VHH binders against a4qp31r305to451. Designs and how they scored, part 7

Target 1, 147 residues: a4qp31r305to451
Amino acid sequence: PPGSRLVLMSQVCKQTLAKDSEKLNDVNIKLHRCSEAFIYLLSPLWSVTLDKCRNSTLVLGPVRTSVHIQSCENVRVVCVAGRLTIGGSFNCTIHSLTPTRPLLLPGNASLTLGPFHTQYPTLEDHMASAGLAVVPNLWNQPLLFGV
Below, E stands for the ipSAE of ESMFold2; O stands for the ipSAE of OpenDDE; V2 stands for 0.75 times the mean of E and O plus 0.25 times the DockQ between their complexes.

## First folded at step 1 (VHH)

Design d8 (framework vhh_vobarilizumab_d1; at its last look DockQ between E and O 0.24; V2 from the best seeds 0.00; counts 0 for: pae E 11.6 > 2, unsure alone 63.9 < 65)
Fold by OpenDDE, look of step 2:
Structure d8 (fold): chain B 147 residues (1-147), chain A 124 residues (1-124)
Amino acid sequence: as target 1 above (147 residues)
Amino acid sequence: EVQLVESGGGLVQPGGSLRLSCAASGRTFSDYAMAWYRQAPGKGRELVAGISSGGSTSYADSVKGRFTISRDNAKNTLYLQMNSLRPEDTAVYYCAADEYGLWDEYSYDSYDYWGQGTLVTVSS
């Protein structure tokens, strides 16, 4: 069922990865220890987790549930997501459209939040598929948790 | 269509090493994400290691530090170097390929092609 699959991308380093496959639809994505990478996952996704990624840029299709950024450094994330969570991360920039308040967990430093500003041809359809077509954007209303 | 053929399996003592190979047919090997799975008797098929088309790797916790997945695109071959083998590593090892350059940690149905498997037996 949707949300049951996990695609693990570990140690994507010094490369560009661009995917718009139907195989990504409603899949959980985990990016682990990616470095100096440009990653484009332009499909409606179920969830995305960034763990210990560095010096990388991530452009995501709409994420139905959550984008979680943990222990990342110098990472730029562009995403439409139901929820956004960031913890233990340094010098990261997140451009998001999220109908829920971003949750900032402990351990962050030098975070920059901005609005979603990216477009690709099938984005609107993907947003509709992900249930995120017509939602408010609370990108600038973060919640601090345990800080 | 891509054919995958595993080789290198056999009987080895605990602590020993084996190197598995998976030869892929076709001309688009470099575009595939590749993975090794294994299935022990009476158990389900489980991911052992994966390697993206770009060369990024992932390992099951049970084999981290002992197994190394690699690929030679010029030879259309996937490898699994298995060191410090344990009895619990005994299984049929399968090669899998995904044309989209992704691998799924929990599902085998996402892979486009599978080999017939090679048996690895670790026993004293």
Scores: ipSAE 0.015, ipTM 0.380, lowest interface PAE 7.0, mean pLDDT 90
Fold by ESMFold2, look of step 2:
Structure d8 (fold): chain B 147 residues (1-147), chain A 124 residues (1-124)
Amino acid sequence: as target 1 above (147 residues)
Amino acid sequence: EVQLVESGGGLVQPGGSLRLSCAASGRTFSDYAMAWYRQAPGKGRELVAGISSGGSTSYADSVKGRFTISRDNAKNTLYLQMNSLRPEDTAVYYCAADEYGLWDEYSYDSYDYWGQGTLVTVSS
């Protein structure tokens, strides 16, 4: 069933990881302690958590539920997501399409938010599969928690 | 491109032991997530054991306590130590690799590369 599987990628370092596979459809992704990595996961995903990653770039296919970015440094994320949450992160850039207000938790500094503008051949089909085909983009309306 | 070559299969009596080896070529072996799968006659392919690039292991319930997966990064080799073998362990055993460390223990089709297989037969 959707959202029942977990893929853990821990300590992916100094490499490029690119996957576009039906095996990732509706999977929960956890990226932990990745460093100096370029990670491309171009499938419709269930959820993504990025924890304690640094100096990395992530390009994600549409994420049905949420993208959580926590305790990261010098990370660029490009995503379409149902929800976006960022906390405890420094010098990160997030380009997103999200129909909910991005939630900025305490501990962030030097964040840059921008609009999603990436294209790949199956993007629209993946957005439909994730329930995000025709939704507003609220990337520029973050909600600041604890300010 | 990654090449995987299994060895160590053969005929063994019930209760016996075998050690399977999978030699990997190509990228640095320590970056791979690796697994052993098996396919018995008339059955689907099933996960036996997996090991992440970071060394975390998992096992199918049917082999826990009897089989041990391990890796030797200096020799670019994955091992499966099979103890207390039973007739139901008879199968072709395949080595599989994900060259980028991506691991999904719930799906047996998540791996990028597969070996040719080695036959294990457990019979009296």
Scores: ipSAE 0.000, ipTM 0.184, lowest interface PAE 11.6, mean pLDDT 82
Fold by ESMFold2-Fast, scan of step 1:
Structure d8 (fold): chain B 147 residues (1-147), chain A 124 residues (1-124)
Amino acid sequence: as target 1 above (147 residues)
Amino acid sequence: EVQLVESGGGLVQPGGSLRLSCAASGRTFSDYAMAWYRQAPGKGRELVAGISSGGSTSYADSVKGRFTISRDNAKNTLYLQMNSLRPEDTAVYYCAADEYGLWDEYSYDSYDYWGQGTLVTVSS
């Protein structure tokens, strides 16, 4: 079934990783403990989870369901996603296009939010493939989880 | 292009040990995630163990504590140390490599590079 494939990208360190393969179409991506890295995943993705990543920049193709950022530090994320959640993260910058309000979970500090304004040749086709071709952008209307 | 060649398979008694090797040629494999899969007679291909480019390891519950996956990037070689072997470990063991990461069992066909397999038989 669509969205059933999962790949774990662990400990991508001190490198630039750029992928635009059809093989990543509708894939769930987990990025774990990546550091000092520039990661470009320019395909229509199913979901993306970033956990314990540090000093890195991530540029994602459209993500159909969700981008979840957890326990990250000094990370920059550029994404189009159905949902965006951020928890436990410090000094991170997220440029997003999301039809839902970004959810800020407990433990964040020094977050900067901005709009998505990145282009690449197949972006519009990928947005259509992810069901995100014509959606409002609520990047500037985050919801804070209470406490 | 990359070629993966497994070796070290054979016949072993229950409780015995074997060390499998997977030699990678063609390209440097230090940036690749690597995995061992196995296929027993009458069963589908299952994930045994995986190792990321950075060295983090994962294991199937059935082999955890008995098998150890490791890599030697200077030799472009992946290893699987198999201890306390059981008859149910009988299978053809395959080496897999991918530059994106470790694929789950349902996505095993997403690996770009596969070896031809090495047979492990655990029998008296």
Scores: ipSAE 0.524, ipTM 0.799, lowest interface PAE 1.8, mean pLDDT 89
ESMFold2 (binder alone), look of step 2: mean pLDDT 78; pTM 0.792

Design d9 (framework vhh_8emy_2)
Fold by ESMFold2-Fast, scan of step 1:
Structure d9 (fold): chain B 147 residues (1-147), chain A 125 residues (1-125)
Amino acid sequence: as target 1 above (147 residues)
Amino acid sequence: QVQLQESGGGLVQPGSSLRLSCAASGFTFSSYWMHWVRQAPGKGPEWVSSISGSGGSTNYATSVKGRFSISRDNPSKTLYLQMNSLRPEDSAVYYCARESDFYDLWGSESPFDYRGQGTQVTVSS
């Protein structure tokens, strides 16, 4: 069933990883302790979690449910997602398109939020597949928790 | 090569309306997301609105939502921003911007690869 598969990408270091396979359709992605990396996952995804990633850039295809960023430093994320949550992170830049207000959890500092501004040939089809084709963008209306 | 030319700015009273235009040339206009970005004196640039290549998707900054409308006419290669119920805080130079096919993901470059020269909007009583 969609949303049941989990792919763990751990310790992606000093490399570029680019994937656009249909095998990633509706998959949960966890990226853990990636550093000095450029990661492109250009498929309609179910969820994405970033944990303890540093000095890295992530470009994500549309994420149906959520993008969760935790304990990251000097990371750039470009995403379209149903929900965006960011906690414990420092000096990160997130360019997003989200129909819900980004949630800023405790422990963040020096965050920059901007609108999603990237495009690729199948983006609109992937947005439809993720249920995000007809949505407002609330990237500039974050909610702060426990600050 | 690629050129973007804004027009339609001016000095208006609070509550007034203005329509900005951006004439594009040198690229396949209908293939690009287009944006309006503004910059007030002494402040950094603020993204205002975006529109997909087909015009089927639009987005707005919270500060202008419900008051501004972005549109495009692909046959004439023109981008528009209809600004209603203008407020003093809308005073800025407004730039038409083309979304980069790919931007520097380390953040050393702008997500917009081309901007026009800008058109000045001043809202003052």
Scores: ipSAE 0.000, ipTM 0.113, lowest interface PAE 17.6, mean pLDDT 83

## First folded at step 2 (VHH; framework vhh_8emy_2)

Design b5a (at its last look DockQ between E and O 0.03; V2 from the best seeds 0.00; counts 0 for: pae E 18.3 > 2, placed apart)
Fold by ESMFold2, look of step 2:
Structure b5a (fold): chain B 147 residues (1-147), chain A 126 residues (1-126)
Amino acid sequence: as target 1 above (147 residues)
Amino acid sequence: QVQLQESGGGLVQPGSSLRLSCAASGFTFSSYWMHWVRQAPGKGPEWVSSISSSGSTINYATSVKGRFSISRDNPSKTLYLQMNSLRPEDSAVYYCARTYEVTIEGSTYTVEFDYRGQGTQVTVSS
């Protein structure tokens, strides 16, 4: 069933990890303590959490529910997501397409938001699968909470 | 590829009105906040006005509030700036822009604009 699986990718270090397999379709992803990594997960995903990652670049296929970035440092994220939440993060750059206002929790510093500008051959099909085809992009209208 | 084409500028007397237009292509116009930015000789770019993707939220710089009116037509992918009661200090090249990046530091926002047109010159004689 969609959204019932969790894949944990922990301590991916000094490597490039690229996945575009249908085995990741509608999976919850947690990336934990990754460093100096380039991670490409080019499938329609259910949710993604980045926790305690540093000095890394992540390019995600469309995420149906949420992308949550917490306690990250020097991380670049490129995503299409239903919701975007960021907390406790320093010197991070997020290029996104999201139909909801990005939620900024306490503890962020030097956070840069930009528009999504990445393309791959099956992107539009993946966006439709995630329910994010033809949606407005609110990347530049963040909401501050608890600050 | 993003394209922005400004028009409607000219040489006018103080107190005159002008309407600027910006034709947009190469991106989903209705998904972006749009802005007017102006640049006079020897000065850095100055933000003038912003309008939300739907047109429901509008902001103006204090120097133009009450005199300028921003609007957009999403079906035609066109941004407008109605400029009334023009003053010599309004003389500048006017660019339309979309928001490129927003940097947030605590409660403070830094917004970077993406403007790639040639702009349209507005000159208000002294």
Scores: ipSAE 0.000, ipTM 0.196, lowest interface PAE 18.3, mean pLDDT 81
Fold by OpenDDE, look of step 2:
Structure b5a (fold): chain B 147 residues (1-147), chain A 126 residues (1-126)
Amino acid sequence: as target 1 above (147 residues)
Amino acid sequence: QVQLQESGGGLVQPGSSLRLSCAASGFTFSSYWMHWVRQAPGKGPEWVSSISSSGSTINYATSVKGRFSISRDNPSKTLYLQMNSLRPEDSAVYYCARTYEVTIEGSTYTVEFDYRGQGTQVTVSS
């Protein structure tokens, strides 16, 4: 069922990874210790977690539930997501469309928040599939937790 | 009152050039990153280019790199976008926008694209 699968991408380094396969539909993605990577996952996803990634750019299809960024450095994330959470991260930039207020956990420094500013041909269909086609964007209204 | 006003758009043929301008007022222009973004009908917004406060750092979207050139004149508080070798897919409303900082409970964060003008229409068609 949707949201039951997990794809772990660990130690993707110094490479470009681009996928837009239906195999990614409604999958949980975990990116672990990626570095100097350009990662494009242009499908409707269930959830995405970035853990200890560095010097990387991630462009994601719509994420139905949440994007979680933890302990990352110099990472750029472009995403449409139901929820956005960022903790322990430094010098990161997030361009998002999110109907909920981004949650900033402790340990962040030098964060940049921006609106979602990317498109690809099937984006609108993917947004509709993810239930994010017509929603407000609260990208610039973060909440601080535990700081 | 923060204001941004774009101009210079129009209808042109493929391969032609246009120069867009953005007049800024109501804030310390020279202290902010400035950006161009565009939006075509039925499509989401697309980032085009960014320039740092001093102009020393410039970035371009892959789709316009080598064809577009961003610049700024801080004394006149004006942002420019020189668009060469225009293509039909460049057709959109073009907006200028700025970056600002927000302090929440003692922590400062950078926020992008908080202000934009009404935009200027660029149409590339044969």
Scores: ipSAE 0.242, ipTM 0.646, lowest interface PAE 1.3, mean pLDDT 92
ESMFold2 (binder alone), look of step 2: mean pLDDT 80; pTM 0.794

## First folded at step 3 (VHH; framework vhh_8emy_2)

Design e1 (at its last look DockQ between E and O 0.32; V2 from the best seeds 0.00; counts 0 for: pae E 2.4 > 2)
Fold by OpenDDE, look of step 3:
Structure e1 (fold): chain B 147 residues (1-147), chain A 126 residues (1-126)
Amino acid sequence: as target 1 above (147 residues)
Amino acid sequence: QVQLQESGGGLVQPGSSLRLSCAASGFTFSSYWMHWVRQAPGKGPEWVSSISGSGGSTNYATSVKGRFSISRDNPSKTLYLQMNSLRPEDSAVYYCARTYEVTIEGSTYTPEFDYRGQGTQVTVSS
């Protein structure tokens, strides 16, 4: 069933990874210790977790539930997501469209939040599939927790 | 340790120009948004300008927009504030500041600062 699968992508280093497979639809993605990578996951996803990634760019299809960024450094994330959570991360830039306020957990430094301004041909369909809309967009209204 | 040191302040006449500098050390300068804030006697702190780590993004308070220009030299870890067409109301202690918190692009939000220098006095008077 949707949201029941987990795909772990660990140690994707010094490469470009682009996927738009139906196998990624409604899957939980975990990116672990990616480095110097350009990763494009252009499918409707269930959830995405970035853990200990560095010097990387992530362009994600719509994420139904949440994007969680933890302990990352020099990472750029582009995403549409139901929820956005960032903790323990340094010098990261997140371009997002989200109907909920981004939650900033302790341990962040030099974060930049920007609007979502990326498109690809099937984005609208994927947003619809993920149950996400263009409005409301609260990307610029973060909540700081424990800071 | 993180250190910020402002310089370049002084007494100038209205309409004149002044360039402030801030020497930074003790951290990865290019990774941080840097800010200028000022505080006049009897007034609270006022945000003046911000610049992104790369220098590609800048923001200004409405009171200084068009007159002030923020820039940075990352190799020398120096922040600058070019102040043109100075006015008496620009008189204040100017501080260089770093924020540990999130920066929102296009926002005029005044961030919280974790470090700032001792400041440099700017006095505009005829």
Scores: ipSAE 0.149, ipTM 0.565, lowest interface PAE 1.7, mean pLDDT 91
Fold by ESMFold2, look of step 3:
Structure e1 (fold): chain B 147 residues (1-147), chain A 126 residues (1-126)
Amino acid sequence: as target 1 above (147 residues)
Amino acid sequence: QVQLQESGGGLVQPGSSLRLSCAASGFTFSSYWMHWVRQAPGKGPEWVSSISGSGGSTNYATSVKGRFSISRDNPSKTLYLQMNSLRPEDSAVYYCARTYEVTIEGSTYTPEFDYRGQGTQVTVSS
């Protein structure tokens, strides 16, 4: 059942959480109200939503569909994703590899977009599993919607 | 909804001063660069001045430097343009605009100005 499960990680605070389990394969992830956290989810994922997270770092394995960053503050995200959407977020840095233009919704300020530079041993296998390639990479060509 | 409302224009004599205001609502005002842009009849828009979200950095077109002063009051969400020593060539409709603060690593990226208001007419004539 790819893409049928949701894992909610709520209020992960003041800790480092690292997961590389096959149990996360093709799962929808929602990170909600995490703060002062370092979160590494190094599996091929279906989708990821960050909502109301603060002062945190998130490093993701390849995300087949989308990464949505909403209402976050001082968050760093490193990802490979089919699509990347950012809204309502302040002082956030996103390093990405994505074949589509990052979509910037209203309410963002002090955003930084950068290229994906992270490597881990199974990354290429995970990218293949998620149907993602190294080219094209449109990380530096954001599209402003409703702005 | 994002709103910007300009006011403070009028008909004045050369050498006069005016203070323009721009009332903002519907967004986090302090997180945006704010700008004044003017448009004279039959001409394209001309950038006048910009101010950072905090108010710590300001920039001016060479045609107005030393005569105009941009400022902002973040608690009241208001942008200002103090215009001194006005000349006939300053006659225009003045608009305020905002831009996202977005940085693209390894390059300069500047989003287009976002205008919302009707502008305020400044006419300098003797």
Scores: ipSAE 0.280, ipTM 0.770, lowest interface PAE 2.4, mean pLDDT 87
ESMFold2 (binder alone), look of step 3: mean pLDDT 80; pTM 0.791

Design e2 (at its last look DockQ between E and O 0.25; V2 from the best seeds 0.00; counts 0 for: pae E 4.0 > 2)
Fold by ESMFold2, look of step 3:
Structure e2 (fold): chain B 147 residues (1-147), chain A 126 residues (1-126)
Amino acid sequence: as target 1 above (147 residues)
Amino acid sequence: QVQLQESGGGLVQPGSSLRLSCAASGFTFSSYWMHWVRQAPGKGPEWVSSISGSGGSTNYATSVKGRFSISRDNPSKTLYLQMNSLRPEDSAVYYCARTYEVTISGSTYTVKFDYRGQGTQVTVSS
């Protein structure tokens, strides 16, 4: 059933991790304490949480529900997502396509937002399977909460 | 080095059409989503439209949806914006972008560009 599985990727350090397997389709992903890593998850995903990661780059396939970025430092994220939430993060850059206003929680500093800017051959098929084809992009209309 | 050059702007009446072009060089054009951004006097930059590297997926700001059409020709490395039913509020300098960013400090926003052309002026005057 979509959204029933969780994959935890903890302490991925100083490596490149690239996955495009159909086994990741509609999976919930949690990346925890990753450092100096390049992580490519090029499948349609259900949700993604990035927690306490630093000095890393993440490129995600389209995420049906939400991407949560919390307590990260010097991280670059490229994603298409239904919702985007960022809190407690420093010197992070997020390039996104999202049809909802990004939610900025307390604790962010030097947070840079940009529009989604990458391509891979199956991207449009993955966007359709995640319900995110032909949606508006509100990346530059964040909502500040708790300021 | 990345180069982007916009053209096709002009002074037109409300209800008119214009087609903007953006010639790109210095990068693998077909591998990138491309964007149109506009900036009106006294306002910050406003995202207008985006198109995937293959051209198969497009998105539009609500203010232009149904009136503007983005397209690209990858062999010639050219991005286009067809603007129909132009209104005075569409008046702006239009830029094509590979990337641009906004930086947030407290409640204030600043726009950060690493690549852009000179832009092309569109003026819709009644």
Scores: ipSAE 0.247, ipTM 0.631, lowest interface PAE 4.0, mean pLDDT 87
Fold by OpenDDE, look of step 3:
Structure e2 (fold): chain B 147 residues (1-147), chain A 126 residues (1-126)
Amino acid sequence: as target 1 above (147 residues)
Amino acid sequence: QVQLQESGGGLVQPGSSLRLSCAASGFTFSSYWMHWVRQAPGKGPEWVSSISGSGGSTNYATSVKGRFSISRDNPSKTLYLQMNSLRPEDSAVYYCARTYEVTISGSTYTVKFDYRGQGTQVTVSS
């Protein structure tokens, strides 16, 4: 069923990874220790977790539930997501469309937030599939916890 | 393309009121915090006021707090600045702008603007 699968992508280093496969639909994605990577996951996803990634760019299809960024450094994330959580991360930039206020956990430094401004042909359909709308977008209304 | 067009400025006496408007187009207006900034001759740009996408949150510079009121109408994509009890030091070109990025470092927020219009001149003089 949707949201029951986990795809772990560990140690993707010094490469470009682009996927738009139906195999990613409604899957939980975990990116672990990616480095110097350009990762494009242009499918409707269930959840995404970035853990200990660095010097990387991630462009994500709509994420139905949450995008969680933890312990990342010099990472750029572009995403539409139901929820956004960021903790322990340094010099990261997140361009997002999210109907909820981003949650900033302790340990962040030099965090940049921006609006979602990316487009690809099937984005609208993917947003619909993920149950996400263009409005509201609360990308610049974070909630700070222990910052 | 993104467009912002300010209007409503003019020459008024101290203590008077003025209402500025900013017409926005070319982007999802309700998804952006909008801002008023002003620039007087010989001075750098000064932030005046900000309002959230939904209009639920507003902020004001200390110099205008209690006198100015920012508002927005998302269906018509228009930003407003109601200026009451105007003073000579309020004289400036007023611009509306949208947020491009927000950088957070500890408790410090830095707002970066990416678009603004040609501005509207406000002159307060007796």
Scores: ipSAE 0.320, ipTM 0.719, lowest interface PAE 0.8, mean pLDDT 92
Fold by ESMFold2-Fast, scan of step 4:
Structure e2 (fold): chain B 147 residues (1-147), chain A 126 residues (1-126)
Amino acid sequence: as target 1 above (147 residues)
Amino acid sequence: QVQLQESGGGLVQPGSSLRLSCAASGFTFSSYWMHWVRQAPGKGPEWVSSISGSGGSTNYATSVKGRFSISRDNPSKTLYLQMNSLRPEDSAVYYCARTYEVTISGSTYTVKFDYRGQGTQVTVSS
């Protein structure tokens, strides 16, 4: 069933990883301890979790359910996502398109937010596949939790 | 190399309409999302609207949704903002940009644009 498979990308370090495969359609992605990497996952995804990544850039195809960023430093994320949460992170930049208000959990410092800005040939088809083709963008209305 | 030139602003009464244009050059226009940003006197820049490279996806700030329409003509490399039912609160200098960022550090907010144009003034008053 869609959304049942998990792909773990651990310790992607000092490299560029680019994937646009149909095999990533509706897959859950977890990126763990990636550093000094440029990662492009240009498929409609189910969910994405970033954990303890540093000095990296991630460009994601539309993510149906959620993008969760935790304990990251000097990371740039470009995404279209149903929900966006970020916690425990420092000097991170998120350019997003999300119909829900970004959730800023405790422990963040020096965050940069902006509207989604990346174009690729199949982007709008992937947005439709993820159920995100005709949604508002609330990137500029984050909710702060824990003060 | 990259140039963005806004036009179409003016002085209008509340309830009026204006159509803003942004002429782009120096890059492959259809390959980039474009944004409209505004800045009122005494306030920081505010994101207004975004449009995908193909024009198939559009987004609006809550304050302008239902009143403003963003569009583009890729062959002529022109971005548009149709503004209807204008309010005094819409008075600002309007800019077009390829990217827009707000950095939040404590109580300090820093705004940056990528390839910001020179702007066009819109004044809504009776």
Scores: ipSAE 0.779, ipTM 0.886, lowest interface PAE 0.9, mean pLDDT 91
ESMFold2 (binder alone), look of step 3: mean pLDDT 80; pTM 0.788

